# VHH binders against Glyceraldehyde dehydrogenase medium chain (cutB): the designs that were tried, part 14

Target 1, 281 residues: Glyceraldehyde dehydrogenase medium chain (cutB), of Sulfolobus acidocaldarius (q4j6m6)
Amino acid sequence: MYPPEFSYVRAESLQEALKFLEGNDNTRPLAGGQSLIPMLKLRVLSPDYILDINRLNELNYVKTSLNGVSIGALTRYHDILSNDIVKSKVPLMHHATRTIGDMQVRNMGTIGGAISNADPASDMPVVLTALNATIILSSASGSRSVKALDFFKGPFTTDTNKGELVTQIEVPVLDGYKTVYKKVVRRAGDYALASVALAIKLKGNEIEDIKLAYGGVHDKPFRAMEVEKNVIGKKLNDDLVKDIASKVSSQINPPSDHRGSSWYRREVVKVLTMKAFKEVA
Key: E = the ipSAE of ESMFold2; O = the ipSAE of OpenDDE; V2 = 0.75 times the mean of E and O plus 0.25 times the DockQ between their complexes.

## First folded at step 7 (VHH)

Design a45 (from r15 with S31D G32S; framework vhh_rezetamig_d1)
Fold by ESMFold2-Fast, scan of step 7:
Order: C-alpha cells, then sequence, then structure tokens
Structure a45 (fold): chain B 281 residues (1-281), chain A 125 residues (1-125)
C-alpha cells in the first residue's frame, strides 16, 4: 500500500494550532505516540492536513491545582511515571503507567494522545474513567470541560468538536482511598486483553466509596456504576468480591479477537477483580 | 543499593512466638511500587511462602500458616516484621525477608525480586 497525500503543518504555539484547526476541516493533530502514521499508511484515515503539536511545551506539565492534579496533554508517559506528584497523589495513574509499553512507547507517548485516540484497550482512558477525571478541550473561542464518563463515546470516538484540542486533564486526589491497577496482556507492555482500575475507601471493613472501571472488555472503558452503588455500605469479604466479579462479568460486552474470545475475557475479568480486591482489602 | 537484613533470635522454644525483623536500606517500605514479605526454607525442603504486606497495608498469608502469622510494618524505622505463634520443630528453617514488585501480583501470589541473606531459626527446647 501507498501512503496517502496530506499537507504537514507544525504549530509553534497553542494559539496558532487552535486557529489552524478552526480554519481547516479534516485536520488531524499529531502528538507523541504516532498512532496516526500507521493509520494513514493503511489509508484508514485520509486527512487533508496533519497538524504537528509536539513542540507546544506549554502543554507539557504536571502541577497541583485546587481541583487536584493538572496534567498537560503533551506530558509523556515517561514523565508521568517519574513524577513524584503523580506517584504520591494519584497512585492509580502511576501504577497504570508502569504497565504501558516499553521504554520507546513511554518516551514518545503522551497522555493527551491516548485520550484523543480513545482505544478501548488503552490504559489511560480506564484510569480517567475510574477517577471520573475532567478533560479540558480548548478552541480559538475558549475552553470547556467534560468528565471522562461523558468524554469517551465508543471505539476511537470522543466528545471532541470541530476546532477543539485536548489540552489538559484534571485528576482528583482521592484522600483515604486504596488503589490498584491490574491487566492481562499477551506480551508485556501491550494494550490490555482486559484491565481493572479500582479505588476503594474503607471504614473498618465496610465500603464507604468505590470506583471500579475496566478496559478491553467493552466498546469504551466500562465503569461498573450499578455494582458500585449496590456495594456501598456493605462489608468487604470474599463472598462479596465473588458477587462483584460475577456481576461485572455479566454486564460487560467484550470483543473476540486473536488475543482472546468474549468468554475468555469474561473469565479474566472475574480473576482480575478478585486479585484487585485482594491487594487493597 | 537495596539491602534487606533479617534480625531476631536463632533459637525459639516450642509453643512460643517467633519474632523476626527486616531492616530495609537503600529503599523505602512506603514505596507504592513494592510489597514486602517473608519466605522460609526448612532443612531439606524447598522455599515456602509465609506471607506479605502491600504498601496499602493489606496482608496476605499462606493458608497453612494463616492462624499463626502476623506481618506488620514500622515506617518510622523502615522495618517490617514477622510474628509466628505456637512454634514447633516443623518451623525450624532459614527465614528470608523479601521484596516483590506490585506489577507481578496480578499473575503470581508470591513473586519476589529481592531477598535478604536469611537467618537460621531453630525450634528446640
Amino acid sequence: as target 1 above (281 residues)
Amino acid sequence: QLQLQESGPGLVKPSETLSLTCTVSGGSISDSDYYWGWIRQPPGKGLEWIGHIYYSGSTYYNPSLENRVTISVDTSKNQFSLKLSSVTAADTAVYYCARGDTLWTGFKSDYFDYRGQGTLVTVSS
């Protein structure tokens, strides 16, 4: 196959990038991980323009904020992994980042690239769904915020409108929660066959609050909200964990592919759920 | 850089409680990437996992030992400890403290990436 024709444009500022997106339909931003290049070579995407935003240093940061931790969209996985604010205040994100790819993937991949791509098997969308993080979308006319639960619409489909760019993610700090991220892959560092993100707050052995999300097992990250609501106030024990695992397994809609069948992914979810609770209970 | 050092009595009487401490240097026991535990090797037998503690404070014990084992941490001293109650001659072993990486807990219950030199504990009168 032949690579498609497109015009390459590099933005030197956020303002320049946003003005370009407003004025030029069928433009694809290119940041970090380069997943867009393979899609173009296969002619899956046929943009008129590729807008390279990799030089927008103003979008590469991690800082504490009134809303928790603010992470710029061009912050690389490697920088997230080595960041003490993320490790201490958002351990769920730190642990998920440790499971991502090899050194090359972590050095090149950005959080905003992962969020914008919205691969159902990707790690960061699962973390943001569990935390119900706030995603900031900027345009030439201003910015708006959307919760992760409302942002991911389906495979490779997001709430992003024409002229918008993901510029920042705001992650809440969950004081008093225990967190765990687990995934099953066919090759270390690959996208998840199935993954689980758990954040739980216990009062004694009673569940005060819980956040439970899964990747690789639905058309977008799956937040087990019905299960969460039904277990708040219950005492955490082996029988409850088995019940949770069975209920989640029945509610997901996992694909069948060369990595695993739908049935196998349902069984993997049960095992991952039990192992996650074992680590944080 | 990381060093784990076991300490405690080399001789314990039957029915008493065995108490061992592991002192960690070159790393923090509060590091969320790791868990800390105990393994032992009785004379002429293989390694046996005793239990471990996660950074979250959650503890997991070998079911065969669960009713006799307590693992705890002292973050102020960068130490963690093992208490094994009601000991018998069958508890005679070399005891090792160990560190595991939380990435492995999804697939292995007792994987450890580092351990101390070991300390021989004899249970006899």
Scores: ipSAE 0.135, ipTM 0.602, lowest interface PAE 5.9, mean pLDDT 85

Design a46 (from r15 with G32E; framework vhh_rezetamig_d1; at its last look DockQ between E and O 0.01; V2 from the best seeds 0.00; counts 0 for: pae E 17.6 > 2, placed apart)
Fold by ESMFold2-Fast, scan of step 7:
Structure a46 (fold): chain B 281 residues (1-281), chain A 125 residues (1-125)
Amino acid sequence: as target 1 above (281 residues)
Amino acid sequence: QLQLQESGPGLVKPSETLSLTCTVSGGSISSEDYYWGWIRQPPGKGLEWIGHIYYSGSTYYNPSLENRVTISVDTSKNQFSLKLSSVTAADTAVYYCARGDTLWTGFKSDYFDYRGQGTLVTVSS
């Protein structure tokens, strides 16, 4: 066995964690069910310190707030899935959470861990991008807020500064919207090629407001803001849906890999878009 | 326990309308968690998606069939139905009613997590 390259530190309070992060630049916060033993043996991580924040129960909550619904960064997916406030006031997040892993993943995974990791294919960043939720970053010097549209900078890259920790997410309550969260799979049982989060408010058959975001098809969650602006006030019909699908497909920048070419993923997004809109029309 | 059961005529004459009903037991067709649809398998060929209906009443049809297909729902009977007009011998197939989870979809066909046992429909004079 080789000696470990980094030190393990456990925080007993948020204040202790933030003070430690301020004084130690090369520190990785650890939340969720990750094991440090395989990481130490394989030297997968190169930080000087691993800061275990799993004991910070003060960051495990869901509450109604002035800005909508406030969710603590250490709130587990299982707790989000079973929470009546999320189910009734943020149905888009409830539905997205149902697509996340199995029982073990949902029992161990946290919302703050997901957004801090910033995987472009991850479900929660897509939801937060569609809702343009507010992310609270805390440090020993105080807290600041960042909108989800400004928080996700690229693959595994966020607006988090040194000494900061994601502590809370604030999601708006969208009264009168229909919502859809949907993932496309190549074959039954395969992992998702792309995902869509749609929130739409209709006045009769006219689009009063719309929020449209995608996962897995750009270097970060893609919010179709130009399409949104151009369709507000238009009547929702099959021709408009086809136009939306075509325009979104042209604006994304999907990768090419063994699962699919860039062209194939653009076609997948067209189909996914049409199916999401037909569900709510 | 969820159960889907197809019912309708096993023989339809060319140019007529095929009409099939699916009766759902152990689940509600008005649930926003699911969509309900039809798929078919012609003899010796693969599965072909026909269309589906969402809890909202919105429908999505296979573009190659959309001018001939109508899917409707009767929430009072917990049933949904398929009408396929102007049938030909090419419409001979085993027809399945199916349930999909609204959270998942396929690229060329929808992702259905449950289907009925199927009913053979022969188009012949």
Scores: ipSAE 0.224, ipTM 0.607, lowest interface PAE 3.7, mean pLDDT 85
Fold by ESMFold2, look of step 8:
Structure a46 (fold): chain B 281 residues (1-281), chain A 125 residues (1-125)
Amino acid sequence: as target 1 above (281 residues)
Amino acid sequence: QLQLQESGPGLVKPSETLSLTCTVSGGSISSEDYYWGWIRQPPGKGLEWIGHIYYSGSTYYNPSLENRVTISVDTSKNQFSLKLSSVTAADTAVYYCARGDTLWTGFKSDYFDYRGQGTLVTVSS
């Protein structure tokens, strides 16, 4: 028998897209500037429909909000990188977006597509986990909010229900925090072998608050909450940073694959952690 | 060139554990691009997703089966496996191992782009 074929459908409004998803099981949304669906001869659980949502310009925005910065899910990486609100209010996101070196990826990739894909090594999920951003999921019947810490469930798995789309991301403005994003890749523009997102608020040399998340070293973005809690009130110095690096390295579950061994990823995490803290000191 | 081959017993007694292995050839199970899963087709019914695993060991199961199912991976043998405990006659089906492309994940984790030939497992006393 021939493999099942899919039908291509383009939505002209968010309401059209949401009604289509509610009424048509086995539909996969398409976001981005190019078709991301490879030609496949054999599929076992193929979608009946590819729903192209690229024309939903109402989902393409960056604006300030009461709780921080609101970003529409179809906002492209190149728009995030060049946006003055993101640059000034959410420097962690700005710096992470700069590390996405492939210009075609930046021009075609969207923040909503990246977090919906939930690749364990992707940059944006780790930034949003560090900030514990709010993800807005919309359906034909309404919308709901999910925190980033609850949204990413595992490799390529999110808290998204049938009929829902990610439509907006709310990121907090962290006044008085220093932030840094660092990653190691095998090739420039590739997904991270390991990455770190750090946001830290210091009173003198004492840690008042800290947000510490890692990518590429767990089946989802890893937030080092135990380490965060244990270092509040301590003075930031080289010995503490070495202790933080060691504790994080012991708590991660890095894969062994063509990009690097589990042992190598643990060593990279230690080095990245120390470099990230040195940059904010 | 990619081949997925199911192996295991074709007959299982009620209350026992169904155990199947999928051997992957013509490709590597250790890939960030793919996940590996099990599906089944009971007689006269449609395909049912059982679960899947990423090569790192992370698993995802059909909620209707999650208390009875274990999927594991052995990257050194290029294999992954299914164990389904406490089987009944309702678990009689053709079982397929399958590969899914990670580009489809994040919204729905049940898409597969390749599957094996399938093996009939009958649950009978």
Scores: ipSAE 0.000, ipTM 0.160, lowest interface PAE 17.6, mean pLDDT 80
Fold by OpenDDE, look of step 8:
Structure a46 (fold): chain B 281 residues (1-281), chain A 125 residues (1-125)
Amino acid sequence: as target 1 above (281 residues)
Amino acid sequence: QLQLQESGPGLVKPSETLSLTCTVSGGSISSEDYYWGWIRQPPGKGLEWIGHIYYSGSTYYNPSLENRVTISVDTSKNQFSLKLSSVTAADTAVYYCARGDTLWTGFKSDYFDYRGQGTLVTVSS
């Protein structure tokens, strides 16, 4: 299918972009287009304007902050992947990014674009959800922050108001955690059938803290909050992991499509969970 | 039954390129359910994942080897190949071609459910 008619506008600065968004309600920002363009072709989106923000270099950065790592919304996956700060301080993101798409996707795709698109099977939303990241939204009138858990509202739906633009992601550094990202794909470069993001801190063989999130298996990134709370203080063993896998599998609401049934996805999640825990045990 | 067979020279000179081919029989590499990869075991060391490829041509490489590794697939011949450039003595190993299930991120040798018998490649002047 051909995309619907729209006007193409290019912004040269953040200020210009925000001003445009303020005055034009039916505008979609374009940052790499890896997700947006397919949606346009499918006529899922019919914006009046496409606002190209790829020239906003002020939104391309990775830097350490007081409480973690700050990442500009226009930072490309390729840059995230090669970034030493991300490797050392946010290994979960590093590992997840390695699995994202192909070279073209990683060269063009941005972290802001990915989370703004909010595909339930997208990798980065799962990572950010697991890490309790904060998303910074900017408008002509100012900025606000939203936790990742609250930012994703449903399939391709975010807590973004008219005139707002994702400008920065703040990620906490989880010292002492072992992190694992795993996903199942049917085709190379495809979105995940299911994914798991695990961050765990052990004291000996006892779980001191844990973060567990899943993608592709719910209407948005699924954070296994109840399971997390329940396993703190318990000894990590095979029986516990099986229990975790079973409980998560029963709590998710995976879709059924040509790639697999809900039942199949539930089974995949169990195996994926167990495999993830084996990596950190 | 599925069979994988490695082929190529067993001796490679330093700085040259190691080239191996895997011939798959009893199954098609043109499947979205599997990926096809290479692992190796240096003498006295454990198995190391080198990389893998999907039938579509999408590749994934071990970061430690990524700059030297090229994996390709030929669906018409039901083969896939490994090229490892600028070899040194450290690249001496038994090389295995293997099939992995897409249920796994193929970064570990245990993600492969089938593999060849292996072929020793020695890097020596």
Scores: ipSAE 0.139, ipTM 0.555, lowest interface PAE 2.5, mean pLDDT 93
ESMFold2 (binder alone), look of step 8: mean pLDDT 83; pTM 0.853

Design a52 (framework vhh_rezetamig_d1)
Fold by ESMFold2-Fast, scan of step 7:
Structure a52 (fold): chain B 281 residues (1-281), chain A 124 residues (1-124)
Amino acid sequence: as target 1 above (281 residues)
Amino acid sequence: QLQLQESGPGLVKPSETLSLTCTVSGGSISSGDYYWGWIRQPPGKGLEWIGHIYYSGSTYYNPSLENRVTISVDTSKNQFSLKLSSVTAADTAVYYCARGDTLWTGFKDYFDYRGQGTLVTVSS
């Protein structure tokens, strides 16, 4: 089978890729190809050019940096899962990556591809929202940074401007936090009903800091910032966990579809929340 | 030689579920090197991708069809199947099962083998 007629262009350097994007409208970057290939077959996405950036090895890295851990946009899920820096310094990301697909998906999928696609049910956007990671966008004229909380605008919609590529993700290191990632699917390989990312820092039994984000239950990853603010300084116990679960459930805006009603998804979020907190106890 | 063969009913009533099976011979569905999928061609129109499944069981569906589509694999029978629920006349098409190569490095050769196709008509 062959894709629809378009011109295939291979970039040999980041500078060449950015210049091409600046000069050519209706160009789609290809990194990993997992999400773009089905859309092209469907004739839903009809670009004039496919810009293959898979050979930009300069964007495949994980390194410790002044801002925490820097991850190149073309770093594959398999490489993230296998990376000792991620496992030791960003355990939330390591745990989440373990839940992504199978070897084929992890071998082909890139972190930059995942966040650029911005699927509300995707794992990586939820992790980056919980951590409020910094996303680096590069263009021919320079680079800018955007926090994950500001980057995801809605389903399949990001803060990326014409001529920009996601080139790097900067993830803060959360020393002294316990982290949990959990998700619910109806059957293997299905879209997630809901997911939760939790990072919590305790002083004794008192919440010193907390980060709580959800996927699949809003039009973009949902960070429960009001709940976070209200529980800092409180003692962690079963009553507080039930209160957190109820408040989060009331603040999300889950869809109703064939997989579940809005009511059902709110109940799933309550259960996921309670399970996540039980794991940090 | 690798052969893919579609089987299932040629006529389905509106609102019912379309069920098709693909039997693979001359190759193993359990290889891990390939993905297996379904594509269709409505009369007078182009090919439309329905979805595919990896050996691991991971599935990917056309967003316009995802609420109605289930693809599953039975490695013991060397088969994979498609279920498309709530069919309408718009689902009338020739349905093909196909194999894709997980090891390719470009946009060419999305699917390297397909079956002969089976016509499914949705009519009362």
Scores: ipSAE 0.000, ipTM 0.131, lowest interface PAE 17.0, mean pLDDT 80

Design a53 (framework vhh_rezetamig_d1)
Fold by ESMFold2-Fast, scan of step 7:
Structure a53 (fold): chain B 281 residues (1-281), chain A 126 residues (1-126)
Amino acid sequence: as target 1 above (281 residues)
Amino acid sequence: QLQLQESGPGLVKPSETLSLTCTVSGGSISSGDYYWGWIRQPPGKGLEWIGHIYYSGSTYYNPSLENRVTISVDTSKNQFSLKLSSVTAADTAVYYCARGDTLWTGFKSGDYFDYRGQGTLVTVSS
């Protein structure tokens, strides 16, 4: 036998996991395994340790509060998809989860694993960016909170510091909003070529508030904040939607790769934007 | 106790298909708790993951071998198999069948297989 490429450590408690991370700098936590394992295959990551946190059942939960929903970082996509609290109070997340992979991916994949990996084309980071969810980072010395808009720094890059682990996501409940999640993929279940998450609050035909985020079209989930500001108070109609689509398409910086050219992704964003708004009209 | 045993030809001609079978005893491949796969060690090199399969039939293959590899299960015989097509001298290796915990669904090294067979040497030569 050859020496192992890395050492495998399995944590039996959150406290054990956090102390291990504090003492061992080149450690990658593994929850679900789907996102981390492809990166290891490509030699993008070279950890000394893989810290398996999949047994930490204390991090698998969905809880309600007056104005929000708290989701443990180890909550599996399958559990999110089947959860009535998420379906009723966070329909945007429910809709997005339905588009993720096949049964195997949903059974193994966790929300915390997805956001910690921070793949620009991943579904959950886009949802959390649209909702500007709060991410709880825990360490052996305590915890801190970071908004999703500040958490995702770039491809595979987050605000996570040495010794920290994503333990919880806190999602606001958007009362009176209509929500839509759409994506285009090359193959069913794949990460998005482009995706859109829309949450909109209308007063009659006028936009009272709007949240608009995109995946696969920038180096991190793209929140169209300037477009959002400029359309509040305007009447929702076909001309406005076309203007929004054109402005977003001009503001993104999509990659050009084997899945699609940057020009193609800009055109896809226009179509997705128009389709998303058609569902809320 | 769980045991995995490789079987197949020790010599395969270039351009032919290598076919290996793993017989599982002391455990059932019908369990959803595990996946079953193949790894190999070419002379003087480290272990290389070939691929694995779940009870459900879902398969994952090493991208460098993907176009040449098929892994299948036969639950009635408690066996799983490897077919590697268009072999060359570079495919000469000791081949191991292995069991892994469903916790790990992609990149595999020795650390993610909790049981392995004894290995079978396959030489590709005329």
Scores: ipSAE 0.000, ipTM 0.135, lowest interface PAE 16.7, mean pLDDT 79

Design a54 (framework vhh_rezetamig_d1)
Fold by ESMFold2-Fast, scan of step 7:
Structure a54 (fold): chain B 281 residues (1-281), chain A 126 residues (1-126)
Amino acid sequence: as target 1 above (281 residues)
Amino acid sequence: QLQLQESGPGLVKPSETLSLTCTVSGGSISSGDYYWGWIRQPPGKGLEWIGHIYYSGSTYYNPSLENRVTISVDTSKNQFSLKLSSVTAADTAVYYCARGSDTLWTGFKSDYFDYRGQGTLVTVSS
């Protein structure tokens, strides 16, 4: 039997890309570095077309608005890391981007790619979940907005409909919040076991508002909304932090694998939570 | 330069467990935001995704193979491995280990891997 084949198509404009996606359901967008190796065609996941969107420079930008920052989907991690608007107005994203991979990953990787792939352990989905970011999905018929909490449906599963492409992320500016992004690894150089994104607003020592999200410990980024509601108005102290850590640990659904059992990962989340709060206290 | 190399027995008896290891050189398996996986090509057929493991340790498997597949990583040896239990003649294929990145738009739902090994033929016969 002769193996299946795919066609490679390069889009020269966003309109061309969106029209192509509308007319060809089994199409996968491709963005990344110039030196990408030809794709491997998998039987179960074989597309009819690969749509190369690397030339859509109109989707590579960072711009300010009165209440937020708009980031084009093809903006690379390298550009986010070096961007003064992100550093000043979205420090949580700046800190998270510094933890992403090596230079090759940061030069090839785009924010839209990370979001579209929806890896539960990926840094950017966790950040967007904590920040209550808005994701813009565009099609030939128009654009729609969806919140990060509604966008990530499960591992590698998003709210993206047929013919849609992630084109922009809109991130609110959190004035008066302290922010922390941390990863924990078993040993230096090992894979991360968990990540935490924390944004907290204090009035004196009382929690006025809090946003708390985790990566690597659930089937999608985990936003600890019940914990958040229960701690607003309470004074930040060691006992409260221990209670938060315990409650989050009980609510996550971590995998068991060769790096750690579900029990071990729950303990790791407790330590990671306590470390994050230590940085804002 | 990054290199991936498959190793394991080229012959497995029906009903036994197929065990393959991928040795990574020229890069660390624990560095970067990468996933590491296995794909196979039966004689005369296309590529079939088996599964992959992420830097977080999370594993994802082809639903058709899920009950028989285990993928694991040993960062101390810079290796990752495949175990496929209860093999039959249908499991005869060239097996490839591969690396991908979640920073690309294609992810696990695509057939994109930016590196793969040379492949190793595994024959299931008595």
Scores: ipSAE 0.014, ipTM 0.311, lowest interface PAE 8.6, mean pLDDT 80

Design a57 (from r15 with H52Y N62D; framework vhh_rezetamig_d1)
Fold by ESMFold2-Fast, scan of step 7:
Structure a57 (fold): chain B 281 residues (1-281), chain A 125 residues (1-125)
Amino acid sequence: as target 1 above (281 residues)
Amino acid sequence: QLQLQESGPGLVKPSETLSLTCTVSGGSISSGDYYWGWIRQPPGKGLEWIGYIYYSGSTYYDPSLENRVTISVDTSKNQFSLKLSSVTAADTAVYYCARGDTLWTGFKSDYFDYRGQGTLVTVSS
C-alpha cells in the first residue's frame, strides 16, 4: 500500500516554518535524517502536513554563549562529535555522542530530532537531563526556555506546545567536574539497554556536587536526585558506590521489551553505576 | 492477529462518568515496546487523542482532558480502560482504543498504529 494522504511542505526559513505551524494544526516537522516513509505508515492518526525543516541551516551551529554552549537544533551528530568546543567544554556530550551508531539514531541525524522524539532509551535526553540543559522552543509569537528536567514528560512526550519547534539547546559548562557516559547495548552503537551519565565534583575525596542520570530504565530519563542530595558531603569510597548502585536500582522502573528484561536492567544499572564511579575515581 | 475491542455503554447522561474497556487479543499490554490509549472522533471532526498508559503504569493525557480522564490497566485480563468524568454533549464521539509503538522515531506519543472498531457514545438525557 502507498503512504497515507498528506501534503509535503518545505520551509525555506525559520519564520516561514513557525508561521506554517501556527496556521496548520496536525502538522509534523521532519528534521535530520528521519525516514519519511516509516513515519507515514500510520493506521489511526496521520498528519495533514509534513513540514520539512531540513533546509534551515541557520539552526546548524555550535557556539559559546553567556549560558555555556549553544547548539542549534539541526546540528548533526557527526558535527557534534568533531566539534572542539563540545569536546573541551561539554565532555559528557562528546563521550555520549561517540556511542551513537545504530541505524535508527543515524536516520534522525540531529540533536533536535533526538530531543523532539524523546525516546527513553536515547542518549542525548539522558545527557541533557544530567546537565539540566536549557531547551529553547520557538513559535511565530516568540520563544521560551524550559529546563531538560521539565521538558521530557514521558515516552515520545515533551513540553512542546502546538506551533512550537525546538530551535536551540543551551548546555552549561561544568568547571571542576569529572564526567562519564556509559551504556550497555545488545550491539555496539545501538540504543541503550541501560545507560548512565555522571558528572561529579570532588573536594579531595569528598563529594561537593553530583549529577546522576539514567536512560532505558524508566519511561523518561531518570535523574537520581534523592541519591544526589543524600551523598553530597560524603567521602567517595567503594562502600558508598555500592550503596548508590543499590539505591538507584531500587528507584528505577525498567521495562521488559525487545531489548531486555526489567530484572536484567536492574542488575545492569548496578554494574554501570560502579563502572562510572570507578572511571572518575 | 492483534485485535482491540471496545466495550461499554452507548448512552451516558450529562454530568455522569463514561466508562469504557478495551480487551486486547494477540499481544501483551505489559510490554515496554508499546503504549495503549484512547482516541475519539466527534461527529464531523477529525481524530482527537485522549491519552495513553505505558508498562510502568504511567499515564499521559491531552492537557484539555487531564482533569477529567483516567486510564488504567488490568494485566491479568489483558485489558485497559477509560473513565471520563463530568461528560457533556461535546463528549459525544466514536471512541477507539489504540496501540502505539515505542520503536518509531520522529512522532509524538499521540500517534497510534492499531485501533479497535470504535464504539459510539452519545451524551444525552
Scores: ipSAE 0.175, ipTM 0.585, lowest interface PAE 5.5, mean pLDDT 83

